Miniprotein binders against Mucin-6 (MUC6). Designs and how they scored, part 93

Target 1, 185 residues: Mucin-6 (MUC6), of Homo sapiens (Human) (q6w4x9r395to579)
Amino acid sequence: GHCSLEGGSFVTTFDARPYRFHGTCTYILLQSPQLPEDGALMAVYDKSGVSHSETSLVAVVYLSRQDKIVISQDEVVTNNGEAKWLPYKTRNITVFRQTSTHLQMATSFGLELVVQLRPIFQAYVTVGPQFRGQTRGLCGNFNGDTTDDFTTSMGIAEGTASLFVDSWRAGNCPAALERETDPCS
Short names: E, the ipSAE of ESMFold2; O, the ipSAE of OpenDDE; V2, 0.75 times the mean of E and O plus 0.25 times the DockQ between their complexes.

## First folded at step 17 (miniprotein)

Design he4 (from pe7 with Y91F E95D; at its last look DockQ between E and O 0.66; V2 from the best seeds 0.76)
Fold by OpenDDE base, look of step 17:
Structure he4 (fold): chain B 185 residues (1-185), chain A 98 residues (1-98)
Amino acid sequence: as target 1 above (185 residues)
Amino acid sequence: DEEEDIRELVEDAKELLEEARELFEEAKRLAEEGNLEEAERELTEAIYELWEAIFELRLAAYLAGDERLAEELERLAEELLKLIEEVMRLFVEIDREE
């Protein structure tokens, strides 16, 4: 399964459903019982322009009982708040520079993360087949059905991205905005 | 009307593509003149617009009830991805010079 966060505000789920949102919060991208130590992948969005509708991805966070790995747009990698030199390796996670513009987080448990640092901060999440049907968050449920990707944290299927995205907030933040393309406008 | 929605998304994507191309050409000119900072800015803007275009095409493909149409739209999105790669190559080149 492949989930992508591109262009600052665009998301493609594991089931290949595209959507956009504008928010300034930390959101859960991926939760799964397949992630050890209650692991979760999260995305941090912030304002990128003058308008409130201009938001973009600024960091990715992997959080578990043992680690809090943060990859930010300023190319700083931290674990539990401490800056780390690359390549950095924990028990089952390795963060290293892939290219001049890309970092990669490799794991032993079927999660891979590639982060493009410049010129736009973007993230690409790959999970193994063992995750099929066992994921939740902004990346969807990886069950091959796009129509139920907008399932909230409470298990309710939403028709629009806004309420779906808001349900996966990791903190108290403003409501997300969905930029709808209105062909009639 | 789904067909109309798809048409509008495609047209928007085309406009974004044209704008991105113009930005890309301007960036090349700026880079040749040694104005690397401004060139990077233009390249960044071009990439943003291309990703927006790609999203609109992907959305259109998702909305398309006809498989042939969906495939065509995805193909167009892939072409834009190739352009992003070209833009990124220049960006990386400039970034190394700074």
Scores: ipSAE 0.782, ipTM 0.897, lowest interface PAE 0.5, mean pLDDT 93
Fold by ESMFold2, look of step 17:
Structure he4 (fold): chain B 185 residues (1-185), chain A 98 residues (1-98)
Amino acid sequence: as target 1 above (185 residues)
Amino acid sequence: DEEEDIRELVEDAKELLEEARELFEEAKRLAEEGNLEEAERELTEAIYELWEAIFELRLAAYLAGDERLAEELERLAEELLKLIEEVMRLFVEIDREE
């Protein structure tokens, strides 16, 4: 399964449902029991400063009981707050520079993340087939049915991206505003 | 009306593609002249427009009630992805020169 965060504000779920949103928060991108140590991927969005998108992706975070790996727009990779030289390796995770513009986080548990750093910060999430039907978050539930990809953190399927996205905030953040509503809602 | 929405998305995507191509040609000229910072800005602008066009095509494909239409819209989005690859190749070349 593939989930993408592209063009600053566009998302395509594991089931290929496209949507757009704006917000200034950390959001849960992917949760699954297939991720060890209560792992989750999170996406950080902030004001972009460009006319094309009010807010844009600025960082991706892998969080578990063992690690908090942050890959950010400033091209610094940290784990648990400490800057790391690449390639960086833990028992189950390797982060390395793929090209001058791309970093990759490869894992032994079926998650792969590719981050494009420049010119636009983008993220590409790939999960193995063991994740099918076992994901939650902005990337959807990976069950082959787009009608319930907008399932909130409370388990309610919504028809609008804005309610769905707001439910996946991972901190004290302002709710999405009316003008940031997905045009497909 | 999903049919009308699809047509508007596709027309918007075509306009964005034309604008992106013009930005790409302008960036090539700027890079040849050694104006690398402006070339990078033009390339970045082109890439933003291409992603918006791709999003519109993906959304149109998602809304399409006809499987043949949805597949064609997905193929068009893939063509724009290939154009992004071309634009990225120049961006990477310029980025190394800085």
Scores: ipSAE 0.803, ipTM 0.901, lowest interface PAE 0.7, mean pLDDT 87
ESMFold2 (binder alone), look of step 17: mean pLDDT 79; pTM 0.742

Design he5 (from pe7 with E40A A46L; at its last look DockQ between E and O 0.59; V2 from the best seeds 0.58)
Fold by OpenDDE base, look of step 17:
Structure he5 (fold): chain B 185 residues (1-185), chain A 98 residues (1-98)
Amino acid sequence: as target 1 above (185 residues)
Amino acid sequence: DEEEDIRELVEDAKELLEEARELFEEAKRLAEEGNLEEAARELTELIYELWEAIFELRLAAYLAGDERLAEELERLAEELLKLIEEVMRLYVEIEREE
């Protein structure tokens, strides 16, 4: 399964459902029992401009009982608040520079993360087949059905992205705004 | 009419593709002239515009009831994506020179 965070405010779920939102919070991208040590992947969004519609991804966080790995737009990688030099390796996670503009987080448990640093901070999440039907968060549930991707943290299916996204906030932040794409606009 | 709206989106995307190619060429020229900062800026803006268009196309394709229209939308999205890849290659080159 492939989930992407692109263009500052666009998301494509594991089931290939595209949507857009504007938020300035930390959101859970991926939770799964397949992630060891209560692991979760999160995305940090912040304002990128003056308007409410100008928001962008600024960091990606992998959080577990043992690690808090943060990859930020300024290319700083930290674990548990301490800056790390690349390549950085833990027991089951390796963070390294893939290209001049890309960092990669590789794991031994079927999660891969590629982060594009420039010119736009973007993230690409790949999970193995063992994750099918066992994921939750902004990346969806990876069950091959796009119609239920907007399932909230409480297990309620939403018709729009805004309430869905808000349900996956990791903190107390302002409500997300959904930008509907009008084919005529 | 949803179909008409989609057709309009298709035409808009085609126009954007042409304009984007022109902007890309301009950025190349700027880079060749040594104006790397301006070139990088233009490329960045171009990438944002292209990604926005791609997602509009993909969303429309997802919502489209007509398979032929959906295929056309996806095709255009792929063309824009190819252009992004070209833009990124130049961007990386510029970044190496800075």
Scores: ipSAE 0.411, ipTM 0.744, lowest interface PAE 1.2, mean pLDDT 91
Fold by ESMFold2, look of step 17:
Structure he5 (fold): chain B 185 residues (1-185), chain A 98 residues (1-98)
Amino acid sequence: as target 1 above (185 residues)
Amino acid sequence: DEEEDIRELVEDAKELLEEARELFEEAKRLAEEGNLEEAARELTELIYELWEAIFELRLAAYLAGDERLAEELERLAEELLKLIEEVMRLYVEIEREE
């Protein structure tokens, strides 16, 4: 299964549903019982300052009871707040530089993350077949049915990306809005 | 009319592909002249434009009720993705030079 965060604001789910959203928050990208220690993958979006996208992906976070690994635009990898030299290895996670512009997080539990750092911060999530039907978050539920990929954190299928995305917020932040179309205020 | 909307997307994507090739050649000239920072900036802007078009094509392919139409849209998106790969190769080359 493949899920991608590309072009600043575009997402393609595990079931190949493309969508776009704008927001300034941390969002649950992937949760699954297949991730050890209550693991979750999260995506951080912030204002981009460019005309192509009001907000853009700026960091990806893997959070579990043991680790909080942050890969961000500043190219510094941290775990639990401490900067780490690459390659960085835990018992079940290895983070290393794949190329001059790409980092990879490989795991023993079927999750792979590739982050393109430049010129545009992008992320590519790959999960093994054991995740089928067992995922939730911005990457969708991986059940082979693209009509319900916009399932909220409460289990309700939504017809719009914005309501779906807002339900997966992992912090106190404003709702996903397209501020560029309303200059007054 | 969904079919008319898709035809407009296809024409827009073909037009963008032609424009993108021209912009890519301009960025190559900038790099050859030693204007590496400007070349990198132009390549980055081009990559943003290409992703926008790829997204529109992927969304249209996802929504299309006709499999052959969806395949055509996906082929166009693949052409744009191949151009992104070419652009990325030059971008990496420029970074190695400074």
Scores: ipSAE 0.751, ipTM 0.875, lowest interface PAE 0.9, mean pLDDT 85
ESMFold2 (binder alone), look of step 17: mean pLDDT 79; pTM 0.726

Design he7 (from pe7 with E42L; at its last look DockQ between E and O 0.62; V2 from the best seeds 0.76)
Fold by OpenDDE base, look of step 17:
Order: C-alpha cells, then structure tokens, then sequence
Structure he7 (fold): chain B 185 residues (1-185), chain A 98 residues (1-98)
C-alpha cells in the first residue's frame, strides 16, 4: 500500500483515493496493530502562506513507546527530542539520506517512509501486504475500497474530508478546511 | 453534473500546466543569467501548480465512471509528474551552484 502527502495539502490514501485539506495540527496518518510498540505515523501541518487556508506539511513523526522520531522540513532529525546524525539507526528503524533532497526511514516491520525535503516538503508511506485491512488514519484502511476511506477515529464513515481529517487530530487544533477545486480561482 | 465537474477539473489542470510551463521557462532564463534565487522561487511555484493540476486530474479520474476516461486522466497526471521531474532536475542543479 502506498500513501502520499504531496503539494503541501494533497493526500492519496492507500486505496488511491485523492483528497485535499487545510489544517494546522498534527494528524495520525497510520495506526495499525502491525506496528510494534504501539507505533503510529503522524503528520504535522502548519501555515504556509498569508491566508489561513494556506497550510502545508512541515514534519513527519513516528511515535512508539520507545521512539519519537521527527523529520522536519529544516532537515533536522530528532529522536525523543535529541538531534541525530544520519544515518541513524535504532533497534528496528534506520533513517538515512537517500538523495540530496530525500530522506528515508526504513524499518524491519514493513513500514517505509520517504520524505522529500525540498522544494516542497512531501512524504510517501509504503506498507507491506500484512497491513491490508488493518490500517487507520489519514492514509485510510487499505482494504481496496475507496468509499470507506473517510472512516473517522470513531468508526463513522464521512462523506467529506474535513470531518474525517479532524477526527484524526492528535491534539487540540483548529478545524480542518476542505478546499474545493475552483477552475476560476 | 459529474461530467461537467470532470470537464472543469481537466480544464483547470490544463491552465495550471500552461502556467507552470511558463514559470519553468522563465526560471531557465533566470538561471542562465545567474539569478539563481529567483529561478528557484519560480521553480518552486511551478511545482506547486503542477501538483495542484495532478490532484485535479486524479480527482477527475476518481469521479469518472468510465474506465477509459479514468485511464486517460491518470496518463495525463503521469505526464505532469515527468515535468515535475524535469523541474526538479534544474532545481537541484541550481542548488549545487549555490
């Protein structure tokens, strides 16, 4: 399964459903019992422009009982708040520079993360087949059905992205906005 | 009307593509002139517009009930991805010169 966060505000779920939102919070991208140590992948969004509706991805966080790995747009990688030199390796996670513009987080448990640092901060999440039907968060449920991707943290299927995204907030933040595509804009 | 929505998305994507191309060409000129900072700015803007176009095409494809149409739209999105790669190549080259 492949989930992407691109263009600052665009998301494509594991089931290939595209959607857009604007928010300034930390959101759960991926939770699964397949992630060890209660692991979760999260995305941090912040304001990117003058308008409140202009938001973009600024960091990715992998959080478990043992690690809090943060990859930020300024190329700083931390674990549990401490800056780490690359390549950095824990028990089952390795973070290294893939290219001049890309970092990669490799794991032993079927999760891969590629982060493009410049010029736009973007993230690409890949999970193994063992994750099928066992994922939740902004990346969806990886069950081959796009119509139920907007399932909230409470298990309610939403028709729009805004309520879906808001349900996966990791903190107390403003409500997310769904920006409609307007050809006249 | 779903068909109308798809049409509008496609047309908007085309406009964004054209704008991105113009930005890309201008960035090339600026880079040749040694104005690397402005070139990078324009390249970044071009990439944003291209991703918006790609999203609109993907959304259109998702909305499309006809498989042939969906495939065509995805193909167009892939072409835009190739353009992003070209833009990124120049971006990286500029970064190396700085």
Amino acid sequence: as target 1 above (185 residues)
Amino acid sequence: DEEEDIRELVEDAKELLEEARELFEEAKRLAEEGNLEEAERLLTEAIYELWEAIFELRLAAYLAGDERLAEELERLAEELLKLIEEVMRLYVEIEREE
Scores: ipSAE 0.798, ipTM 0.905, lowest interface PAE 0.5, mean pLDDT 94
Fold by ESMFold2, look of step 17:
Structure he7 (fold): chain B 185 residues (1-185), chain A 98 residues (1-98)
Amino acid sequence: as target 1 above (185 residues)
Amino acid sequence: DEEEDIRELVEDAKELLEEARELFEEAKRLAEEGNLEEAERLLTEAIYELWEAIFELRLAAYLAGDERLAEELERLAEELLKLIEEVMRLYVEIEREE
């Protein structure tokens, strides 16, 4: 399954549902029992200075009981707050530079993350088939049905991206800044 | 209603693509002149516009009730992805020269 965060504010879910949102928060991108140690992948969005996106992706965070790996727009990779030289390896996770503009986080538990650092910070999430039907968050539920990909943290399927995205906020932050004018946004 | 939404998305995507092409051509001229910082800025802007166009095509494909229309719209999005790749190649070349 593939989920992408592209163009600053665009998301395509594991079931290929596209949507756009604006917000200044950390959001839960992916949760699943397939991630060890209560792992979650999170996305950080902040205001941008570009004309096409009021807010943009600025970091991706993998958080578990063992690790807090941050890959950010400033190109510094940290684990538990300590800057790391690449390639960086834990028991189950390897982070390395693919190209001058791309980093990859590979894992032994079926999660792969590729981050494009420049010119636009983008993220590409790949999960193995064991994740089917077992994901939640901004990347959707990976059940093969796009009509319920906007399922909130309370298990309610929403028709708008903004309500769905707001439900996946991690930490204190304002509601998403997206104003819904399109039924499929 | 839904078909009109799809037409508006596709029209908007075409306008974004044309603007992105103009930005790319100007960026190439600026790079040839040695104005690498402004070329980078225009390449980045072109890429933002191409991603917005791709999003609109993907959304139109999602809204399409006709499988053939959806596949056609996805193929158009793939063509724009190829253009992003071309723009990225110049971006990377400029970045190396800096």
Scores: ipSAE 0.822, ipTM 0.915, lowest interface PAE 0.7, mean pLDDT 87
ESMFold2 (binder alone), look of step 17: mean pLDDT 81; pTM 0.774

## First folded at step 18 (miniprotein)

Design fb10 (from hb2 with E97W; at its last look DockQ between E and O 0.87; V2 from the best seeds 0.75)
Fold by OpenDDE base, look of step 18:
Structure fb10 (fold): chain B 185 residues (1-185), chain A 119 residues (1-119)
Amino acid sequence: as target 1 above (185 residues)
Amino acid sequence: SEEEKIKEIREEVKKLLEEARKLIEEAKKAGDEEAVWLLEIAVRLLEEALKTGDPERISYALLFLSMALITVAEKKGDPKAVELLEKAQELLRKALWENNPELIKEAIKLIKEAAELLG
């Protein structure tokens, strides 16, 4: 399954459902029992302009009971707030440079993250087949059905992206705004 | 020439790839799943870097290989190998900063020596 966060506010789920939202919060991208130690992948969005529709991805965070890894345009920060030289590794996670503009977080448990740092901060999440039907968050449920991708944190299927996205907020933030996604984007 | 230097680097990287593959097999036999995991990533990175021949990508791949080999060296209790690999990482970082392929070549020598100790 491949989930992408592109163009500042565009998301394509594991089931290949595209949608767009504008929010300035931290959102859960991926939760799964397949992630060890209650692991979760999150996305941090912030304002990129003056209007409410000008929002962009600014960081990706992996958080578990054991590790916290924050990937931003400028640095990779771990549990104690310390910036790390790359390549960095823990027991089952490694973060490293692929190119001057791309870094990757690789894991031994079937989660892969590729981050494009410039010119636009974008993220690409890949999960193994063992994650099928066992994912939650903005990346959807990876069950091959796009119609139920907008399932909220409470297990309710929503018809709009905004309500879906809002349900996956990690903290107190303003409500997200929904925009139509250009199928050609 | 610059082209010749890159060619030499590519050839040396190919040799390192073979060594890494051997170490993967040894790690498999030893049941060292972590080493296998890391070295496989290193191999993929090196292979990808070789497709373009980009010194920068090669350097990043070699940095990762060095890290992977440090992991192996620590488990084997070979401080000399660790030292060599740490020095290699330093050179590679410098190579990236200075865009200096000669430093890449020097790093490769150290990595190769370390790999030989671990094989």
Scores: ipSAE 0.699, ipTM 0.867, lowest interface PAE 0.7, mean pLDDT 93
Fold by ESMFold2, look of step 18:
Structure fb10 (fold): chain B 185 residues (1-185), chain A 119 residues (1-119)
Amino acid sequence: as target 1 above (185 residues)
Amino acid sequence: SEEEKIKEIREEVKKLLEEARKLIEEAKKAGDEEAVWLLEIAVRLLEEALKTGDPERISYALLFLSMALITVAEKKGDPKAVELLEKAQELLRKALWENNPELIKEAIKLIKEAAELLG
């Protein structure tokens, strides 16, 4: 299973369902019982222009009871607030550069993350087959069916990406009154 | 020439791959799951770097291999191997910063010395 976070706030789920959203929040990408220590993968989006019509990925966070690993667009990697030289490891997670433009986080529990740092900050999530049918969040549920990939945190399948994405917010978010629509007349 | 230097580096990396595969089998026999996991990643990174012949990718792969071998050396209680591998990492970081493949050859020499102590 592959999930991607690409420029322009585009997402493609583990079941290959593409969508786009606009928001300035931290969102849950992936939760699963297959992640140890109540682990979750999260994405941080911020404004990339003068209006909320443009947002972009600025960081990816792996959070568990043991670790808070942050990979940010400024190319700094931290764990629990402490900057780390690469390659870096714990007992079951390692973070290293593949090239000057790409980082990888590999784990012994079937999660892999590749982060493109330049020219555009993008992220690619891979999970092993043991995750099939056992994921939640912006990357969908990995069950082979795109019709329920927009399942909210309350278990409701939505027809629009915006309602689905809003349900997966994990931090403070701008109020709805800050939303901008593109005038067409 | 630059082509000859890269060819020498690739040949030495192939020898390191054989040693790393041997150490994987020893780690499996010892039940050292962490070493197996890290060394298998290192082998994959080196194999991919060899396909490209890119000194930058080779340097990043050797940095990872050195970290994996430090993990082995610490479990075996071999501080000389750790010292050699930490120096290899310093040379590899310098090689990346300066775009200097001669420093890669020096680092490989240290990694080989450490691998002999661990084997």
Scores: ipSAE 0.716, ipTM 0.896, lowest interface PAE 1.0, mean pLDDT 87
ESMFold2 (binder alone), look of step 18: mean pLDDT 87; pTM 0.879

Design fb11 (from hb2 with L96Y E97R; at its last look DockQ between E and O 0.82; V2 from the best seeds 0.63)
Fold by ESMFold2, look of step 18:
Structure fb11 (fold): chain B 185 residues (1-185), chain A 119 residues (1-119)
Amino acid sequence: as target 1 above (185 residues)
Amino acid sequence: SEEEKIKEIREEVKKLLEEARKLIEEAKKAGDEEAVWLLEIAVRLLEEALKTGDPERISYALLFLSMALITVAEKKGDPKAVELLEKAQELLRKAYRENNPELIKEAIKLIKEAAELLG
């Protein structure tokens, strides 16, 4: 399964459903019981100066009980707040440079993340077949059916991307109504 | 001369790939799942870097291979191999910073020496 976060705030789910949204928050990208130690992958979006998009991806975070790995657009990689030299490893996660513009996080539990740092900060998520039907978040549920990929955090299938995305907010961010009143958002 | 140096680096990387594949088989027999996992990534990175011939990609792959081999060396209790591999990583970072590909070739020699100690 592949999920992508591309320029212009475009997302393509594990079931290949494309959508676009504009929001300034941290969002739950992927939750699954297949991720050890209550692991989750999160995406951070913020306002951008690009006229084609009101927001853009600025960081990707892998969070578990053991690790908080942040890969940010400033090209700094941290774990639990400490900057790390690359290549970097824990027992089951490694982060390294593929090229001057791409970083990879590989794991022994079937999650892979590739981050394009330049020219536009983008992320590509790959999960193994053991994740099928067992994912939640912006990347969808990976069940082969695009009609329910917009399932909210309450388990409700929505027809619009904005309601779906807002339901997956994490961290402290403006209420959906406040974002909707911003003429530039 | 620059073309010759890149050709030599690519040939040495091919030899390192063969050594890494042998170490993967040894790690499998020993049940060392972490070594297998890291070395298989290193082999893939080196194979991809060879397709391009890009010395930066080769350096990134060699940095990863060195980290994978340090993991093996620590489990085998070989501090000399660790020292060689840490020096190789320092040379690879210096090669990038100073735009000096000759240091890549020197780093490969250290990695080969460490691999011989581990094999």
Scores: ipSAE 0.646, ipTM 0.868, lowest interface PAE 1.3, mean pLDDT 86
Fold by OpenDDE base, look of step 18:
Structure fb11 (fold): chain B 185 residues (1-185), chain A 119 residues (1-119)
Amino acid sequence: as target 1 above (185 residues)
Amino acid sequence: SEEEKIKEIREEVKKLLEEARKLIEEAKKAGDEEAVWLLEIAVRLLEEALKTGDPERISYALLFLSMALITVAEKKGDPKAVELLEKAQELLRKAYRENNPELIKEAIKLIKEAAELLG
């Protein structure tokens, strides 16, 4: 399964459902029992302009009981708030530079993350087949059905992206704005 | 010449690749999944680096390889190998900062020696 966060506000789920939202919060991208230590992948969005519609991805965070890894445009920060020199390795996670503009977080448990740092901060999440039907968050549920991708954190299927996205907020943030547009447009 | 130096580095990296592949096989036999996982990434990085021949990419791939091998060395209880690899990492970082291919060559020698100890 491949989930992408592109163009600042576009998301394509594991089931290949594209949608757009504008929010300035931290959202859960991926939560799954397949992630060890109650792991979760999160996305941090912030304002990129004056308009409410000008929002962009600014960081990706992997958080578990054992590890916190924050990948931003400028640095990789781990548990103690320390910027780490790459390549970085913890028990079952490694972060390394793939190219001059791309970082990769590789894991031993079937999660892969590629982050494009420039010119636009973008993220690409890949999960193994063992994650099928067992994922939650903005990346959807990876069950091959796009119609139920907008399932909220409470298990309710929403018809709009905004309500779906809002349900996956990690903290108190403003409500997201939705605009259903093709990410490729 | 600079071109000749890069060529030499490429040849040495190819040798390290072979060693790494051997170590992967050994790790598989030993059931060391972590070693396999890390070394496979290292191999991919090295292979990619060799496609372009970019010293920067090569240096970074070697850094990762060193990191992977340190993990192996620690598990095997080989402090000499760890020492060699840590020194290699230092040289590689310096090589990157100074754009010095000679330091890359020196690092490769250390990595090779360490790999031999671990094989």
Scores: ipSAE 0.472, ipTM 0.761, lowest interface PAE 1.2, mean pLDDT 92
ESMFold2 (binder alone), look of step 18: mean pLDDT 85; pTM 0.853

Design fb12 (from hb2 with Q89M E90Y; at its last look DockQ between E and O 0.91; V2 from the best seeds 0.78)
Fold by OpenDDE base, look of step 18:
Structure fb12 (fold): chain B 185 residues (1-185), chain A 119 residues (1-119)
Amino acid sequence: as target 1 above (185 residues)
Amino acid sequence: SEEEKIKEIREEVKKLLEEARKLIEEAKKAGDEEAVWLLEIAVRLLEEALKTGDPERISYALLFLSMALITVAEKKGDPKAVELLEKAMYLLRKALEENNPELIKEAIKLIKEAAELLG
């Protein structure tokens, strides 16, 4: 399954459903029992302009009971808030540069993350087949059905992206705005 | 020439790839899943870097390989190998900063020596 966060406000789920939202919060991208130590992947969005529609991805965070890894445009920060030189390795996670503009987080448990730092901060999440039907969050449920990708944190299928996205907020933030995604954009 | 240097680097990287593959097999036999996991990533990175021959990508790949080999060296209790690899990583970082392919070549020598100790 491949989930992408592109263009600042565009998301394509594991099931290949595209949508757009504008929010300035931290959101759960991926939760799954397949992630060890209650792990979760999160996305941090912030304002990128003066209008409410000008939002962008500014960081990706992996958080578990044992590890916290924050990937931003400028640095990789771990549990103690210390910026790490790359490549960085924990027990089952490694973060490294592939190019000057691309970082990767590789895991031994089937989660892969590619981050494009510039010119636009973008993220690409890949999960193994063992994750099928067992994922939750903005990346969807990876069950091959796009119609139920907008399932909220409470297990309710929503018809709009905004309500879906809002349900996956990790903090107390303003409500997200939605806009139809043009596949050609 | 610069082109010749890159060619030499590519050739040496190919040799390192072979060594890494051997170490993967040994790690598999030993049941060291972590080593296998890391070294496989290193191999992929090196292979990808070789497609373009970009010194920068090669350096990043070699940094990862060095880290992976440090993991192996620590498990095997070979402090000399660790030292060599740490120095290699230093040189590779410097190579990236200075855009200096000679430092890449020097790093490769150290990595090769370390790999030989671990094989």
Scores: ipSAE 0.847, ipTM 0.930, lowest interface PAE 0.5, mean pLDDT 94
Fold by ESMFold2, look of step 18:
Structure fb12 (fold): chain B 185 residues (1-185), chain A 119 residues (1-119)
Amino acid sequence: as target 1 above (185 residues)
Amino acid sequence: SEEEKIKEIREEVKKLLEEARKLIEEAKKAGDEEAVWLLEIAVRLLEEALKTGDPERISYALLFLSMALITVAEKKGDPKAVELLEKAMYLLRKALEENNPELIKEAIKLIKEAAELLG
């Protein structure tokens, strides 16, 4: 299974469904019981131009109970806030340079990430077959059916990318921070 | 010449690949899953770097191989191999900073010596 995050805020899911969105938040790309220690892969998007609707990928984050690995567009790699020289390894994760422009995170649990640093910060996610039907997030559910790849964090299939993407926000964003909710309103 | 230096480096990398493949088979027999995992990545990186002949890609691949071999050397309790590999990694980082293929050649000699101690 392949999922890609390419320039212009384009995403292609594990089931090859393409979509585009604009936002300045951290989003959950991938959750799965196949990731140890409650692991999740997340993407950080920020403003990339003169308007608020111009956004691009600025970092990819792998988060578990043991690790918070951040690969950012400034080419710095951290784990739990500490900058790391490459090649870097933990027991089951390694991060290294393939070239001056590409980094790779490889794992022993079937997740692989390739990050293009230049000319445009892009990311490519690969998961092994054990992930089939067991993924959630912006990369979709990997079930072979493109019609339900826009399944929200509440388990609702949406017809539009914007509602789907918004449901996968993983932190306080300007819109979320400024909202108050009332079930009667 | 620059081309001749790169040809020499590629020839020595091919020899290192043979040694790394032997170490992978030994790690499989020993049930050392971490060594197999790291060394298989190292072999893939060296094979791709070799296709290009690019000294930067070769240096990055050799850095990874050195880290993988240090992991093996520590498990086998071979401090001489660790010392050689740490020096090789220092030379490779300098080679990348200075764009200096002679430092790559020096690092390869140290890595080969370490791999022989481990094999």
Scores: ipSAE 0.621, ipTM 0.864, lowest interface PAE 1.5, mean pLDDT 86
ESMFold2 (binder alone), look of step 18: mean pLDDT 87; pTM 0.878

